# VH-VL binders against Probable D-xylose utilization operon transcriptional repressor (gntR), part 8

Target 1, 226 residues: Probable D-xylose utilization operon transcriptional repressor (gntR), of Paenarthrobacter nicotinovorans (Arthrobacter nicotinovorans) (q8gal4)
Amino acid sequence: MDATSKRLTRTTVASQVRDFIVMEIAQGRLPLGAPVREMEIAAQLGTSQTPVREAFRELAALGLLESRIHVGTRVRQLAEKDLVEAVPIRSALEGIAGRLAANNYHKHAEEVRGSFEAMKEVAEGGDRRVFAAASTTFHRSVVRAAENASLLRAWNALGIEVMTILAMASSDIPLDDAAESHRPIVDALEAGDPELAEHALTHHVAAYLPATAHSNGGVDAAVQAS

## First folded at step 18 (VH-VL)

Design x2 (from w3 with heavy chain N31K S57D)
Fold by OpenDDE, look of step 18:
Structure x2 (fold): chain C 226 residues (1-226), chain A 122 residues (1-122), chain B 109 residues (1-109)
Amino acid sequence: as target 1 above (226 residues)
Amino acid sequence: EVQLVESGGGLVQPGGSLKLSCAASGFTFSKYAMNWVRQAPGKGLEWVARIRSTKNDYDTYYADSVKDRFTISRDDSKNTAYLQMNNLKTEDTAVYYCARIRYKDFLHFDYWGQGTLVTVSS
Amino acid sequence: QTVVTQEPSLTVSPGGTVTLTCGSSTGAVTESYYPNWVQQKPGQAPRGLIGSTYNRHSGTPARFSGSLLGGKAALTLSGVQPEDEAEYYCLLYYGGAWVFGGGTKLTVL
């Protein structure tokens, strides 16, 4: 494994806690606005409070958690506005990721293809939160396939998990169709076509914008920036 | 209570056929993927096949070791999964377990049956 | 052929902590592989413990926790009990198919 690959796969106890919390949010066990307690998380994971606190700090920095004096730490409440602002950035980052991933796809094919298939499987379950999590997992696999640590950090800072949950909650698209909408991304990556992959990802993510954002030229701006 | 009950195991000669059944109860069967997993005597677990319900049909996957010989199927109206085993070989001797996967709640192997023994011997 | 690798055996004292690992020949294990952990005691059918890397199944004690560690899936037992002596299997998802590891025999002494 090259240095970049090692960096992308390196995890700490704190990062594991972070990932756990993100999954809890994605799966609805930690609802938006819900309190999150360090001691409880530590107990659930069989770890000390130190790595949990570090994870909380990181998640707060990423905007997924918020801490208030005398109130404690909670899952952040995200609004539609947050989605509107973040989607163009996500689109740009994932476009870059797609371009890079296309060149490295052979090394990451199992992960990307597996996550795509998993997403199709969970789509049949009909749970939009579960689907959102699976979707996020797929997109993360593509970003990882780019083998760019800076890109991954930037992408993680957007809070894609919560963003995707919100997007799916506000959409009436059948989950099987939503899953299938990712096929052009996979096809482009399998073809080893960086331009096609970038285009597929950019347009896919841009579709997450609310209808009101589309009317304001938000989608066009995102596409032109890619 | 969730229950999975395998049946249909027995002694069969090489080249023979056998059909296993997995009767499910205590949950909405159609909302889960069903799997067959086998364990040869004194050996580890081996995944055999998976079937999930789709909007219009079923989606199946097989291990390479059983591909084109085994067929997994299901009848959601009967809450039963099946494994048709053809052209059986001695190496197919194992306890066969059925296990469910929640695809409504990610991918979890949560419940298993007690297994049914299949012995392939001359 | 994809191979999933586990420690053949591990030993831990009652009350101790032990971590089992699960590696893939295809590369680093991530959430995309949806690691599952299954427990099997002698003479018994397998039992699901952990799914999708982190999720405890119903009935799984809190002392069991799933994680990703060093490019592998990991199962950690904190405060091991005598009844935890068993074979533990990891299985990873590969686009519809599943692959089991060879299993880890955990001895509690």
Scores: ipSAE 0.820, ipTM 0.929, lowest interface PAE 0.5, mean pLDDT 89
Fold by ESMFold2, fold request of step 20:
Structure x2 (fold): chain C 226 residues (1-226), chain A 122 residues (1-122), chain B 109 residues (1-109)
Amino acid sequence: as target 1 above (226 residues)
Amino acid sequence: EVQLVESGGGLVQPGGSLKLSCAASGFTFSKYAMNWVRQAPGKGLEWVARIRSTKNDYDTYYADSVKDRFTISRDDSKNTAYLQMNNLKTEDTAVYYCARIRYKDFLHFDYWGQGTLVTVSS
Amino acid sequence: QTVVTQEPSLTVSPGGTVTLTCGSSTGAVTESYYPNWVQQKPGQAPRGLIGSTYNRHSGTPARFSGSLLGGKAALTLSGVQPEDEAEYYCLLYYGGAWVFGGGTKLTVL
């Protein structure tokens, strides 16, 4: 085993099921409000129902699924309120990730640069959902570069891809410009500057928040403190 | 129906040049990046070159093995991608496929041509 | 030079299950490398099966599934059919350039 793999927690079947469900929600293949059935997920993934139940409990605890006795489990309806609540948390986590990643970047540069280039390529297709997935892949690569398994797990649990889709629905920024807006993050990491990387990520994530929330002291106050 | 048809292969001597064409139909060609992939006899696949769509100023990318000798290009009015191969070497002997990357639902190599054989031999 | 590594050959009985893996010389394979799987039968052009780690191409049978497993990309065939006998290539994205693995020859017998 290399030193990088020794620092990261291995995934479990339940966490792989969780990640699959989050991706299906984010890509619209599992719509908001849609029913989600344990046995159908287990069949799709070729696994027993036990890890699927574990994943369902995790996602319900995190507010991505809703489960009711005798009614079943559904994808929770998400709204602008959920974005306003999640953005400050995401901003804090990604700020920490940027600071830590700046010191480890040399080991992760290929992955981070590659995911940035992929965003630029995906923007050519013009699909906002596909772009949101590529953007989430980029941000996850930065969080992975922090080499902090607890941080990565917390970040993954926020349903970032779904939140990114919601933010893109409220924005008319051209996808090429959206992709390019991530360049300051890459530049800060390549410079190896923890403070600059933290600022670049918190500033970038704060832009997902509607202007009204900024004037009411939400994420803007948190960004000012960082 | 998406179709990719390669042409222009043949026998050529070392140091020679050859230009391959990939005629595309069944999709909006100008919106897709196009790729060349080769397969030497009895060997595996090797990615050769890619050219982006019009919106990205036709950015090009090359494998190190062909850099500065091969040039990928496209003519969107003819729905055709090209591979200009100069200073050919015997190790360039291969079947050359064109392939496209689908961006609709992620980066997929979804459609491939049938290939055209290039033989570099003295 | 970046190397993408696959098992050279694998054997499976009809109806069985087999998993092919795809590793990178640069570290763990993640979704950032957009793993693709391509099938090539003898004498035929390659055919795309899976892109972006999990996503089946239109026309790819449901018995093919993609995943990330133990720091590698993986292709799992469940309920293997005789017609699945082929060479399988993985392909990883490295920021503009793509690198193929050496291929896995799958024998169904």
Scores: ipSAE 0.606, ipTM 0.813, lowest interface PAE 1.6, mean pLDDT 83

Design x6 (from w3 with light chain S52N)
Fold by ESMFold2, look of step 19:
Structure x6 (fold): chain C 226 residues (1-226), chain A 122 residues (1-122), chain B 109 residues (1-109)
Amino acid sequence: as target 1 above (226 residues)
Amino acid sequence: EVQLVESGGGLVQPGGSLKLSCAASGFTFSNYAMNWVRQAPGKGLEWVARIRSTKNSYDTYYADSVKDRFTISRDDSKNTAYLQMNNLKTEDTAVYYCARIRYKDFLHFDYWGQGTLVTVSS
Amino acid sequence: QTVVTQEPSLTVSPGGTVTLTCGSSTGAVTESYYPNWVQQKPGQAPRGLIGNTYNRHSGTPARFSGSLLGGKAALTLSGVQPEDEAEYYCLLYYGGAWVFGGGTKLTVL
């Protein structure tokens, strides 16, 4: 059996190209504002340009890439305003994810606890961008544990990976403390307590808001009202 | 240049003990987790144990096959990791490699030693 | 009883493209498992190639690339050279423990 003959379908390949690009952005290998070229991505992944072009179109529609005719495609430059707008939405989605994941945790416990342990190990290295990627990996594992494909798609559409990078760039929080701040989420999920898990995730995500935005009625006030 | 040099292997009877050493150079040893990996003759690789850096209180992890018989330790002043192997069984016969995890940027098994042979036979 | 599964052997012609896969008995392999790829040539110690799913080690040729495909970790080699003939192991992180796959013997002929 020749492994090269096991080509993915066009739709599946495009989705995997999309996920690859998202991870490259999250881990800083594709910096915000950097050009992204279809031929280079296609060569790197051993695929044709067609699924790469489809992935680029999806990411541009989601606001992670910008395309201009005759200029090319770049990673969109994000600012504090983008973070302020997205955090309340992320908080709501992750709150729902926590509630659902508490009911399914036994099937996902190994992945969720593993990604929490990895985040603590990455914090040891002291690199804030590497930590942001590990933190995003942890949160995605919780969203996967919700077992809700629509929720995962909505969560991915927010560009959570780049949002976390932006938040970490504006903060000097010690990485060991940042990692430990995720423990209440794991504890709530292990307890199988949907309300506690929802609370832990909602309040954890709300802490990503800049102090100015939080004092002027950030996501916490909106969550409490609902 | 990163180097890892294992020593302390040899022939031991079942039930015996050995202590392996991994001497490290070319990097700040105290900032890295260290691992032992073994390979039985003609077989694949098996992860054995890991010890984290000083910042993580030297947390240790073991494969189920060696738990309670093997103890991983380190001496950062000597840039050396150790594997104390007690109550050895014939199944423990293998080449033992020391390996480093790079986590400054990612969780990578990037550098390996050349290995030391442990033979458990009567 | 966690098992990491790899193809036992694969064959590729020089200049060809081959993809090795790495599956988990516990479910789909995601970035949460921090997939690594290690090369071992006959009579030699293992050598790290790829870490954290995508990242080449210093000195790993550009023809090696890592990815996630169809719920498995994958190592793709484009433009295979005769010296790439080796055994390739993947390993996955399970929250404190690492588990190796059984290895893939890659034959270049």
Scores: ipSAE 0.530, ipTM 0.768, lowest interface PAE 2.3, mean pLDDT 83
Fold by OpenDDE, look of step 19:
Structure x6 (fold): chain C 226 residues (1-226), chain A 122 residues (1-122), chain B 109 residues (1-109)
Amino acid sequence: as target 1 above (226 residues)
Amino acid sequence: EVQLVESGGGLVQPGGSLKLSCAASGFTFSNYAMNWVRQAPGKGLEWVARIRSTKNSYDTYYADSVKDRFTISRDDSKNTAYLQMNNLKTEDTAVYYCARIRYKDFLHFDYWGQGTLVTVSS
Amino acid sequence: QTVVTQEPSLTVSPGGTVTLTCGSSTGAVTESYYPNWVQQKPGQAPRGLIGNTYNRHSGTPARFSGSLLGGKAALTLSGVQPEDEAEYYCLLYYGGAWVFGGGTKLTVL
C-alpha cells in the first residue's frame, strides 16, 4: 500500500511574492521599465527580504525582471521583437494545453468559466491593462487545466503577462470584442473536443501578432505544416 | 465620501413581498457592480445577487437560494440599486447589505452599507 | 453545490502572526477565483479588506496581506492588534456568482 506522499507543493513565501509581483506588473502598478526594490516589496507584503530576493531571481529567470549591477532590479522592457518571437511558441504551448485541457475540463470548469466571465466583466471597465491581466488569468486557467507541470513551466517562462499587456496596449480592438474572442476556446473545452480546443487557442493567440508580422508569410506556413 | 444606504426592510409574513433600496453616493455609480449580501441572525454572510451595467442592458446573477423569487435591479439615474423580494420565507430573515464591486479595476468588494433588517415571521 | 471552507476559529497573541485560509470544494484556489476578504466586528457591517487575491482596500492596514497558499486563498495578519479581533470571511468568484466561506472567528488573546 504505497502511500504516494502527495507532496503538498508548499507554495513558498517566495512563490507568493512572485505571484504578487506578476500581478502588480499585469495590473500596471509596476510599469515596464520601473525599478523594483526588494525592501519595498518586503514591506508591502510584510515579509523578509530573503523570499523577495528569491522571487526576484525567479522572475529574472522568467524574463520579467532584469537586474543590472549598480542599477538594481527593474521590470523588463520587452521589445516588439520579443513579442513576435514569443507568439508562435505561446501558440504552440496553448494549443497543446487546449488539447489536454479538453480531456480534463470537467475538473477545471469552474476556474476556466469563472475566469472567462471575469474577463468579460472587466472588459466593460475599459481598462486595457486590467483586461490584459484578466486575459492572462483565463489563459493560465486553461494551461492549468492541462494538468501538465512541464507545460505550465514553459508557458510561465514566456512572460505571458507582459506579452499580453503589450499586445493589448498596441491594439485598438474593443475590449468587449477582445473578451468575446475567447468564447470559442470555452465552447471547445465545454464540448470536450481536443482538436477544436487546440485550434481555437492557436488561432486566438495568433491574433496577438502585430499586423506587420502577419504580412510576412511565416504564420501561414506554420499552420499548414501542423 | 462613498456611501451606501440600505432601506426598505421590515416585518413581513411568509409569502409576502418586500422591496429593498440601496442609495449610493460619492462615486460614479454606473462604473460599479452592485451586490446584495445577507446575514441571518447569528450566522455568516451569504451572497444573494449581483447586477452590473452592460453596454445595452444589465447582467444579473442570483444565488440558488433566491433564484426566481428575488429580482435585483438598478436605476443609474438615481444611483440606486434594488432588491425585489417575492414569496418570502422565514429563512430569508436577515440583515441585508448592499456592497459594490469595483470591476473596472479589480473584481473586489470595497464598500458596504450598514444594512437593513428583514424579518419574515407569521 | 460549491462550498468555500474556512477555519471556524483561530487564536493569536497580540503582536503575533496568524494565517487564515480559504478553500474551495471545486479544487485549488487560484487568482481565477478572485479571492476577497471581508472583516466584520461584532454589531458592525462588514468591511472589505482584500480583493483580487492580493490587493488591500483603502484603509486596510499594512499588517494584512492576501496570498495563495497550498491551493487555498490566505489572509495573513502580521503583528496582530487587539482591534483585529473579528470575524473574517473569504469570498470566491464562480463565473458571476460569489460564494462566502463560513467565516473565521479570530480571537486575540
Scores: ipSAE 0.711, ipTM 0.861, lowest interface PAE 0.7, mean pLDDT 89

